# VH-VL binders against q54qk4, part 38

Target 1, 195 residues: q54qk4
Amino acid sequence: MNLSEDVLKGIETLSDEKLINDSVFKHIIDTCFLVILKKKTESDLFDNKAVSSVDTIALKQTFSAFIVFILESMKINYDQSSISDLLEEHKLSSSRIDFISNYFKEYRVAIRKHLSVTNFHFPHIIDVNWRLDLFMKSNAVEKLNTPVYLINLTTEQEENVKGKVQFAATLDQLQDLVFKLRDAQKQIERSSIKS
Short names: E, the ipSAE of ESMFold2; O, the ipSAE of OpenDDE; V2, 0.75 times the mean of E and O plus 0.25 times the DockQ between their complexes.

## First folded at step 23 (VH-VL; framework fv_nisevokitug)

Design w04 (at its last look DockQ between E and O 0.17; V2 from the best seeds 0.00; counts 0 for: pae E 14.4 > 2, placed apart)
Fold by ESMFold2, look of step 23:
Structure w04 (fold): chain C 195 residues (1-195), chain A 120 residues (1-120), chain B 108 residues (1-108)
Amino acid sequence: as target 1 above (195 residues)
Amino acid sequence: QVQLVQSGAEVKKPGSSVKVSCKASGGTFSNYHISWVRQAPGQGLEWMGEIIPIFGTANYAQKFQGRVTITADESTSTAYMELSSLRSEDTAVYYCAREREPSTDYFDYWGQGTLVTVSS
Amino acid sequence: SYELTQPPSVSVAPGQTARITCGANNIGRKYVHWYQQKAGQAPVLVVSYDSDRPSGIPERISGSNSGNTATLTISRVEAGDEADYYCQVWDSDSDYYVFGTGTKVTVL
């Protein structure tokens, strides 16, 4: 698992029972899982009387770190024993480790469903190759020449699963496709400018 | 198989207190989220509060804040609800219910209910 | 306060379909759970997460949720379906569990 020093420090804050009492701890863990599921927002973290005495910077750092931990654990399918071992290395108590482990067990399926619907990523195009074919259609009065490009897109999904998309296009259709792709790229570049 | 067994019916006078027990079997009690829900005669369900035994912390509905105390004893796998300063309007069946383990936002197991009658 | 409104009663003939509504502003953004309560008994979960059936609940009981209305549908109604039905959500603003007002289903 590749967790930054900042993320690990944020997780270690959950072991400090003076700063993060049990009520605050439960609220942080619950809110992290529910924010991922879109049942809560970040403002719900701060709109709780139990957390009003906790340093806002520490609270926000821990919240963000634990969200990253959940998402990374889900991506690599970290098992319950591995989660427990990591949390023990960062000095969390047995009761806090058990609480977190139970949340992973309960919400693992729901989080996968949610991420599949709202954050689905299209396969990446990693290669393009093509072949020009000339299809000729002859009739009694004239000869029809229709150059057709057979285009093969090689794609890659996570876990190095390869796929392909194949289609045929005339030159006019290809030019229209290229124009539409350039227009889409221009729209993406415009959306990325924030000033 | 999870089972919740509650203490028996009680008759109380106004101004007194009642303490209802809810003994759990099956599953890991410390991980339960135990709620208390009441139902006055001929009326609907009303959530009162919850406890998470592993932490011993409780969350109470505002209507009952200051009158209700919810506790748990992990060694006996038992949750308790105590309601003080009883009135005739507190006559109801009191249920304990478990959120599905691990915690969710619905109740998958219910106790049989405890009738508390408050009368002079 | 987030309140879930249900019709007080629904009457239905055996073999017909009963529809029980649960209304609230933007309830379609919440997960709705449904309970059946027969006279003198504790509630029993019949639908979770809008449309999921626990094991042992027949296919003729189904749920849906969109916009401002969640609906519990009981098709091919039997005498054993006569009960009170409650919808329920978790309300993030209060951190409370909220039950609907309840609907008595009467099988004629």
Scores: ipSAE 0.000, ipTM 0.467, lowest interface PAE 14.4, mean pLDDT 80
Fold by OpenDDE, look of step 23:
Structure w04 (fold): chain C 195 residues (1-195), chain A 120 residues (1-120), chain B 108 residues (1-108)
Amino acid sequence: as target 1 above (195 residues)
Amino acid sequence: QVQLVQSGAEVKKPGSSVKVSCKASGGTFSNYHISWVRQAPGQGLEWMGEIIPIFGTANYAQKFQGRVTITADESTSTAYMELSSLRSEDTAVYYCAREREPSTDYFDYWGQGTLVTVSS
Amino acid sequence: SYELTQPPSVSVAPGQTARITCGANNIGRKYVHWYQQKAGQAPVLVVSYDSDRPSGIPERISGSNSGNTATLTISRVEAGDEADYYCQVWDSDSDYYVFGTGTKVTVL
C-alpha cells in the first residue's frame, strides 16, 4: 500500500507513548473510526481531557493521517495481517496494534459499505476567479454598503472532473480569509518541519 | 448481544477485601471500557472506575483511589473489581457496565449486580 | 466535582405526562443519558444522546436538554413506568461518569 510520508509519520506518532498515552491513543482511534462512519465529527477529537496535553497540530495531523490509513486500507481490502505488519513496521506496540486490529475487525464491513457510497476524496483547488456582484443580497455579508465580490474556486476531484465553490465576500472579508489561510499554512509548515 | 455476568453475593467483615468478577460474552472485549458502578441500599448510582482491558489501564473516581483496583483478563473476557479496607458503608450492589459502541459515554449493557454486605 | 441534581420523587397519574429534571451547570451542552431502574433490577438505558432509541424503549420516553436542565419526559404514563430514573453524563474535566441523584417515579 502506497501511503504518503506524512501519513506514515502520522501513524508513527501513534507509537509515541509519551506523547500519545493510552487514553489519548484510544480516543484518537475511536474518533477516527466514528468520524468515518459519520457518528462523530472532527470537533469531537478535542472533547476529551486527555488530549488537552497534546499539541493540537500534532493531534490533528495524527488524526488525519490515521483516517487516510483506514480509508486506504479498506479501499484495497487490506487484510488484518497486512494491517498489523504495517503498524509493526512503524513501531506501534503489540497492544496498540491489537487495539487497532480489533477496530478494523469490528468496522471493516461498515466502512467498506460507506466507501462504496461515499467519496472521501476531497477536491483540490486549482483556480480562483472573481467578479464584482452589485446585486447580490447575501446573508453572509455583514457589512452594508460595501462592494461585494463573488469568488469562484475551481476544484478538481479527478482528472478532468471539475467543480466550483462559490462564495460572496467584501474586500475586508476576503482579507480576513487570506489571513486565516496563511495562518493555517504556517501551522501546517511548522508541523511538517517537526515531523 | 453482549451479556455481562457477575459473581455471586459476598459477605465480608470490616477491614477485609472483596473481589467481584464480571464476565462478558457475545462480543468483543478488549477494546471496550468496563465500568463499575455501585448502589448502596436505597441510594443512587455511583461510578467507581473503568478499565480498558487491552491496555490494562484503569481510571478511578477520586473517592475510591487507593482502595479500588480494577483489572481485566482478556483471555477469559472477565473484568474484576477489588475493593479493600471494607467498611459498612461499602455495603452495596456492585454493577459492571459497558458501552455498546466505542467512545459512547453511556452504558448499554449491565451486569445483574453483586451484593456485597459488610458486617461485623 | 460535577454534580447532577434530580428531584427525589415525581408522582403522576396514569395517562398523564411525567417530567423528570436533571440540573447542572451548562448541562444543556453535554450529552445527557437516562436510565430506568425497577426494583431489584439493574439499570436500563432508556435515552441516549444519539437519535437511536434503545431497543425495546417506547416512543413515549424522550429526553431534552436546555440551559442548565435536562428533562426526561414520559408521556402516557403506565403502571409499568414506576421506577427510579437516573440522568448521567461524562464529565470531560474529571474524566468521570456522573450519575444524577435519582428520581422515584410513582404512578398513582
Scores: ipSAE 0.115, ipTM 0.663, lowest interface PAE 2.0, mean pLDDT 89
ESMFold2 (binder alone), look of step 23: mean pLDDT 92; pTM 0.941

## First folded at step 24 (VH-VL; framework fv_nisevokitug)

Design ko1 (at its last look DockQ between E and O 0.09; V2 from the best seeds 0.00; counts 0 for: pae E 14.3 > 2, placed apart)
Fold by ESMFold2, look of step 24:
Structure ko1 (fold): chain C 195 residues (1-195), chain A 120 residues (1-120), chain B 108 residues (1-108)
Amino acid sequence: as target 1 above (195 residues)
Amino acid sequence: QVQLVQSGAEVKKPGSSVKVSCKASGGTFSNYYISWVRQAPGQGLEWMGEIIPISGTANYAQKFQGRVTITADESTSTAYMELSSLRSEDTAVYYCARERESSTDYFDYWGQGTLVTVSS
Amino acid sequence: SYELTQPPSVSVAPGQTARITCGANNIGSRYVHWYQQKAGQAPVLVVSYDSDRPSGIPERISGSNSGNTATLTISRVEAGDEADYYCQVWDSSSDYYVFGTGTKVTVL
């Protein structure tokens, strides 16, 4: 599994029990899994009293990173021991690793099925808008001196049904996304090229 | 419920500056962009710029780059817009406005407007 | 450079339907928002995301967006609908909040 440095940092943020207490932690994990299953939205991340003291940008970054982690874990069919080992390497406590592992056990089949069905009718990205934000001070993170982009993707599905995907990303996360998209394009072009 | 209350009307001479305030209440201040939009008499709406108070990051419309300065004071939950080198064409009502939620792309909260009159 | 063009005015008799257009190249790929501004007042959001109505906005005000034209439709027009109407998009390659040229609706 090839997780970017920023995704791994976002996962490691979940190990900081002073920044992310157990109530916040459980809310983030629950919301991540349920957003993938489309039973919650990203807005639900912010509707809990437990997260009211956590910086919005830091919360979005950690949330986005963990969603990527779930999806990559499902893509390569990472087993429970591999997931636990990776989380331990990134300093999560045994109790938090167990909590995450139980969510994987509970939702692995449902997520796999959902991704299979969704692959028939993926929404298309038809517009991208963004805003640069730089937090010099954050009550959720002691020092955040990196630029953060607030990204709005407008999507469209088969009958002109528009959707909106909103997330926060660092420049490095955006560059990684662009690289992966360009790499996917090259792979498609290479599979169709004849010598 | 977010409320935006602006400072009172101003009468200015050409070449001077004006600074309009916008005090926010009824919600969090620091994590939301506050925008300034002006409207000359009988004319349309014109976005001038924005600030997000927690970082002090401001963005300006091209037309106003170099003449407008937008600042914020977290301790008083107040944003400010200062327009320099005033001309008679700057006579307008100046509004502050805010998104309902971060990352939305429209304004649902508007101040009452501040009339700035520039005359010689 | 992204410009939202609206007709300067629309005149409509009470009880009839007013249609206010907002034209731009491929505006259908963007979300369009609409504001109503009555004389001497701040603008009020009446439609968001092409067709969503905020709380308190009557069903007779509706929006649509496809191709090169977004449209705000006011059915069963009343005297209280007399106002200026602006469309708006977000565009990071422009000045972020791009407003249309505005349309004055006059109820005859």
Scores: ipSAE 0.000, ipTM 0.476, lowest interface PAE 14.3, mean pLDDT 81
Fold by OpenDDE, look of step 24:
Structure ko1 (fold): chain C 195 residues (1-195), chain A 120 residues (1-120), chain B 108 residues (1-108)
Amino acid sequence: as target 1 above (195 residues)
Amino acid sequence: QVQLVQSGAEVKKPGSSVKVSCKASGGTFSNYYISWVRQAPGQGLEWMGEIIPISGTANYAQKFQGRVTITADESTSTAYMELSSLRSEDTAVYYCARERESSTDYFDYWGQGTLVTVSS
Amino acid sequence: SYELTQPPSVSVAPGQTARITCGANNIGSRYVHWYQQKAGQAPVLVVSYDSDRPSGIPERISGSNSGNTATLTISRVEAGDEADYYCQVWDSSSDYYVFGTGTKVTVL
């Protein structure tokens, strides 16, 4: 998983038990998951007396970093072992790793379902199937008898359960889609080079 | 908003065929899958099949393969379900249903239903 | 074939919470949707897999799923909630839409 240095630093901050005591740690983790699920807001992060001892900027940075971590992890359906390994790599204690892991276990499905239809992320596409459907329409129809492609996108769900996105497209529509995808890819590549 | 309006109730003899229509309005028609779902009296919902109008390609539940034909007319934004070799067990309310957005796996829009009674 | 099993009936007093279950193997990992059907009417979508509620659906109706059970929860039940409720999924193995067996909710 490709996380930014800032995100990784934020994760590492969670390993600092002097800066982030257990009470603050649990509060941050809980708040992050609930904010993603739109059960709480960022302001709720500060509605705890325990966080008063933590620098506000540090707290916000850590909060934001962990939000990104959760979202990116769920975007790619990161497994529990991989999540644990990453956290261990960033020096979190076994106790804190277990705490975070339990939250992922509890909220994984809910977050992924939420991500699939919200502004955070679209469903993760893992496969594409298509076939050509040749049909003859009567000359009375203004539309030229053009071949139609039936396209099925397979999206990933939890534990190898699959979702479906299906649609039909003409050759021209399909070509347009391919063009847009290629363009998007180029833009991503360009942005990566500039960063 | 999309609306689905179905044809009226039918009374049929065993062995005959019935064709129910579903006219869509209030949105695009060609790229949205239309499903047919039936419900026998006092029973649950049963998916029969679907069609994507632009291609005319339909998928059917195995139970109905060979007896059901789903078609669509883009010019009139109307989908059709024809069920042949009718039997008493086919007595049910038949619904057409459609997704809100393309490629979803649930049904936001439903027709009002068409009662088909099969009796001797 | 993939099957969704629901209890035939659930009775609940006004103001209480009704819970309707939908059982299937690993349904907690699937996108589960719920429909309400009042007598003589077509089904109405009340819960989709996303967090957004369909238009006109009150917040007291919610869906959850984990393991082998999906649950529709209706809090602060009203007389108007009396209806049949169906869970529904799309099954990738068969490419079928599958409905649950249905649950009749009676408000006492």
Scores: ipSAE 0.021, ipTM 0.583, lowest interface PAE 4.1, mean pLDDT 86
ESMFold2 (binder alone), look of step 24: mean pLDDT 90; pTM 0.923

Design x01 (at its last look DockQ between E and O 0.06; V2 from the best seeds 0.00; counts 0 for: pae E 16.7 > 2, placed apart)
Fold by OpenDDE, look of step 24:
Structure x01 (fold): chain C 195 residues (1-195), chain A 120 residues (1-120), chain B 108 residues (1-108)
Amino acid sequence: as target 1 above (195 residues)
Amino acid sequence: QVQLVQSGAEVKKPGSSVKVSCKASGGTFSNYYISWVRQAPGQGLEWMGEIIPIFGTANYAQKFQGRVTITADESTSTAYMELSSLRSEDTAVYYCAREREPSTDYFDYWGQGTLVTVSS
Amino acid sequence: SYELTQPPSVSVAPGQTARITCGANNIGSRYVHWYQQKAGQAPVLVVSYDSDRPSGIPERISGSNSGNTATLTISRVEAGDEADYYCQVWDSSSDHYVFGTGTKVTVL
């Protein structure tokens, strides 16, 4: 799972028992899950005495980071063992890992349901198929008898709910598309590193 | 649905201790605070303290600090409240209670209550 | 310490509306919850601040708060509504759960 450095840093902050005591830890985690489930708002994070001693910026960063972690984990339907392994890698105690794991078990279905109907996640491309068509005749195409590639994208919005997008492209257009996609990928990677 | 089942009635002498149990079933035990609330005969409700089982951290009302101990056993999903140096004024029904959703600050589930009678 | 004050008793005829008050400084800015307790039974949550009506609680029971007073309203009162009622808050200053003094509702 590709998480930004900021997200990972936020997760690691949750391992600092001096900065984040048990009460603060619980409140942060509780609020994250409840905000995702639309039962609480971000403002509720600060309406607790437990967090009065914690730096506001640090609290916000940790909160936001963990929200992203939950959402990304559920988008890819991350299994419990993988979640635990990741948290262990970032030095969370066994009790805190268990605490988080328990909530994933309890709220997994509900969170995934919310993700499927909200803008928290978008359909993504899961497969690409293409073929060369040498004789594509269309009144909409400026150049008749130009070899074109027929491209089929398979998309997924929900588990086992697949869509298809089809379009035609010349070799030059296809090369341009591939270049742009590669560039976008690099930009995403850079953004993830800088954040 | 979460259910809380408490231990039976107790009769104690002044100066002794009592330990009441509260067994939870039907939901996650470890992640939720268990509170203890008592009610003297003909009187109102009084919060005594709480514990989060997975961390073992307990908070107590100032009135009972030093005299009450709240513990939990995750393996049996059971919370305990021990009150020492009992007085006649400690005669009451003792309830365990829990919230349905985390961090709601109200009690959805209640035990059936345990009567503790302190008499010489 | 933060204290919640309720009237000791409220009497109401069947079919009428009962109003139970809970008074405290700036209680209107707090999350106030209400419990019903029938004789010999444990308390039952009847109103929560977040408007998630507890299972089995009729719509004729509702809560409101403003200023220094929270109010539990029971419309179309029935004999089965006879009970003790308690308001409750969580006090952030003391980190304590605080219950009101309780109100006995009698249906005439």
Scores: ipSAE 0.735, ipTM 0.845, lowest interface PAE 0.7, mean pLDDT 89
Fold by ESMFold2, look of step 24:
Structure x01 (fold): chain C 195 residues (1-195), chain A 120 residues (1-120), chain B 108 residues (1-108)
Amino acid sequence: as target 1 above (195 residues)
Amino acid sequence: QVQLVQSGAEVKKPGSSVKVSCKASGGTFSNYYISWVRQAPGQGLEWMGEIIPIFGTANYAQKFQGRVTITADESTSTAYMELSSLRSEDTAVYYCAREREPSTDYFDYWGQGTLVTVSS
Amino acid sequence: SYELTQPPSVSVAPGQTARITCGANNIGSRYVHWYQQKAGQAPVLVVSYDSDRPSGIPERISGSNSGNTATLTISRVEAGDEADYYCQVWDSSSDHYVFGTGTKVTVL
């Protein structure tokens, strides 16, 4: 799985039983899963008396790292053995690995259902190039010129693989596309606040 | 299969307190939110609050803030709801309820209910 | 506070369709759950997440949610459908659960 150095450091912080005692550890794991499911907010991490003894910056970094770990694990459908192996590699005890594994087992279905409305595995558009061109069409001789835009989308997908999508559109077609995309964006915004 | 079993009916005088228990069996207890919901005679359902036993953190409906205390005992897999300063309007059936899966927004498991009668 | 308003009662003949509404401002942006409660019993979940049916709930019971109204629909109503029905949401801004006012369904 492709985890950043910061994420891996945050996961390894969960192994430090002197800094993160069992009560704090359980709170962090529970809050991470519940924030993803919109049952809690990030402020709930700090509004618990058990975590008052832990440095706020370290707590926030570990919390953020574990959320990324959960989301990436769900995105690639990481199995329980792979999760356990990764956590063991980063020095978590068997009891803490078991606790995390139980949370994945209990919440996997609910998180996947929640993410299915917001997570599309499409190539990401990273660049747009276009040009206006004269398009000669045969409209029974009566109309031979229709200006068109040649659109080139540069995309990026999993494994840092780039792609290219190229099509032609009239101004009317392009305006309709922009309208459809704006409408889709508003629908996504409405869905993401539905909790 | 998860089962929630509540304590028996209670008759209380105005101004007193009542503590209702809810014992869970047939699954993990500590990482599931347990809610308390009441229903006065002939009336609708009213959410009172919840607890997650692993942290002992409770969240109360505004109407009951200051009168309700929700606790849990992990060693016995039992949640408790205590309502103080009882008045006749508190006469109701009190339910405990739990999600089937952690962090869903609904209640699939319900206790049998505990009738609390406040009679002067 | 967020309130869910239901009609107090709905009367329907056997074999017909009952529609139970749950009204609130912009309820369509929230997930709505529905419960059936028969006399002297605890509530039973019949619809989750607007339209999902738990195992054992017949397909003639269905739900929808858009705009300011969520609706529970019971088609081909049977005598056994006579009960009180409640809608319910989780309100993320207060972190509270809210039940509707309840609807008594009477099968004529």
Scores: ipSAE 0.000, ipTM 0.449, lowest interface PAE 16.7, mean pLDDT 80
ESMFold2 (binder alone), look of step 24: mean pLDDT 92; pTM 0.941

Design x02 (at its last look DockQ between E and O 0.27; V2 from the best seeds 0.00; counts 0 for: pae E 9.5 > 2)
Fold by OpenDDE, look of step 24:
Structure x02 (fold): chain C 195 residues (1-195), chain A 120 residues (1-120), chain B 108 residues (1-108)
Amino acid sequence: as target 1 above (195 residues)
Amino acid sequence: QVQLVQSGAEVKKPGSSVKVSCKASGGTFSNYYISWVRQAPGQGLEWMGEIIPIFGTANYAQKFQGRVTITADESTSTAYMELSSLRSEDTAVYYCAREREPSTDYFDYWGQGTLVTVSS
Amino acid sequence: SYELTQPPSVSVAPGQTARITCGANNIGSRYVHWYQQKAGQAPVLVVSYDSDRPSGIPERISGSNSGNTATLTISRVEAGDEADYYCQVWDSSSDYWVFGTGTKVTVL
């Protein structure tokens, strides 16, 4: 299976028991599967007692990486042994591997069914818009009324088929995103000039 | 779909220990929080602690720290609550409870309860 | 410690509406869950996340939460609604589940 370095790094983050304790680990994995199954949204990632002490950027990156991992694995119908081997290669403990494996066993059919009817193909991002939202609704322990930016990504799956992806980000996260996008743009421009 | 079946009633002497079991059936066991809640006669519900079976990590209410031990056996899908140094005030019905969906912050499934009577 | 206060008892005639309150400082900023417990039985979840209703729970039962008070509302009360009701929250400061003091609903 061909996963990007960033995805693999995100998976490896799940092996860091100091950064990601058992409670946080469980919540991340739980939320990933539930989001894929359309039972929860990405915003629910932050609505839990376990993640109050975790860096939000790290949490989001790890979450996103693992979502990709699940989707790619199920797309190619990756067997349980192969999944376990990959996770072991990235230094996850046996208990954490078993935890993840249990969910694959439980939700494999459901996820694949969703994949067959919904194009979980990562659409190409063609546009980005954001606005300030004064209130972020948190679902788990305490309702957080923290100002956040609502980011809307316009995606294109097929010619003339547009989709939208929405997620919330802090100012710092948004600034980081903008910085990365600008950097990417500069790199592209430099490459174009040299060619 | 998930059923929790607890062990039978117990009668204990002050200073002794009791271990109550909670067997889960009808679903996965290892990945879900199991909580223990007790209720003294004519009183309200009191949360004691919780465990994630696959990790073995437990969280306890301060009131019971040092006196309660929550464990789980994945091979038998059974959670345990052991309470030591029993007192008359520990006389209560003890419940195990479980979340329905992953990261659900409420108790959907309940055991039938286990009466523990502490008397001299 | 964070404490949830409920009235000890609520009496209601059949067909009328029962309201059970759960009071705490700034409880409106927390998600409240509600349980029904009939005599001799284990508790049953009747409302989650302030206002969500589990499958199998009648529409007559609803929840709301604002300010310092969460409320469980039972409309068109029936004899079968006679029970003890408990509110519940997760307290992030202590990292504990906290139950309300409980309310006995009597159908007259």
Scores: ipSAE 0.509, ipTM 0.777, lowest interface PAE 1.0, mean pLDDT 89
Fold by ESMFold2, look of step 24:
Structure x02 (fold): chain C 195 residues (1-195), chain A 120 residues (1-120), chain B 108 residues (1-108)
Amino acid sequence: as target 1 above (195 residues)
Amino acid sequence: QVQLVQSGAEVKKPGSSVKVSCKASGGTFSNYYISWVRQAPGQGLEWMGEIIPIFGTANYAQKFQGRVTITADESTSTAYMELSSLRSEDTAVYYCAREREPSTDYFDYWGQGTLVTVSS
Amino acid sequence: SYELTQPPSVSVAPGQTARITCGANNIGSRYVHWYQQKAGQAPVLVVSYDSDRPSGIPERISGSNSGNTATLTISRVEAGDEADYYCQVWDSSSDYWVFGTGTKVTVL
């Protein structure tokens, strides 16, 4: 499975039972699956009072990581034992692994149907702009100086439909993104050249 | 469709105990809380407690702490509520209901109810 | 202790609008769910998360929640709306569910 170190770290946070008790854990997992199915939104994660004691940054990172884990698992048709082995490797308890496995069993078919309906080409990036924000506040910890770049990508779908993709990244995350994009470009060029 | 089917009506004497069952079908049992709610004749709904089978944890309303025991059997997809030291005020219809999450979600499926009558 | 106060009854003529209130201090900061219970039946969810409607519930049933009052609104009331209605919140300070006192809706 091709998971970044940030994603794996976010998944391992689910093993910290002092930070993420069982109520919070269930809420995170349930919200991840239902957001993929368009039955909940990301705001449902943060506006739930069960998570009020959890650091917002950690919560967001764990949520995002687990969504990536679900989608990648579905993409490669990861079986239940492989899911269990990966989660055990990252220190999740047996009961938490079984909880997640039951969600995969319940929602795997619905997620596959949803993903098969959504099969469009990626939009073209036609403009990039950014803003450096030197202030970031944590619900659990007040941070004075954490540089974050707010990136806005203006996109164009085929037939001149425009859209926007917005995200925040640290310098290290931006460098990693640029490296991955360059590597993807080289792979595409190799696939297009038949020699 | 998820269905919750409860055990039949019971007549009990004061001081005894009653154990009501709630069998789930048509969906996953172990990941979802099963709550117990009672309703005395002519009265409103009163939440008693809940269990999530896979974690084995139960949570009880303060009023019933020490008298109620909620358990689950994953192999039969059945939750149980046992109320001890019965008194006439415990005469009520007892419902099981499934909730999607432990703290913020609604009850999406209800059992048909079990009448428990406590009388001499 | 957190208590949800509802009027004991609401009488409404067919075709009119019934409004059922659920009062508590700062209830607007909490999610409110609403259940309908017809005589001899188990409750049925009719509104979740203040204003969301489960599948199969008609659009004429709606909810709102702000300040100290949550309200269930039944527009163009029908005879079939005659039931008891309960609001519900999660009380995070005690970690248990609280039901409102209940409102009997009578269709005249």
Scores: ipSAE 0.006, ipTM 0.537, lowest interface PAE 9.5, mean pLDDT 81
ESMFold2 (binder alone), look of step 24: mean pLDDT 91; pTM 0.937

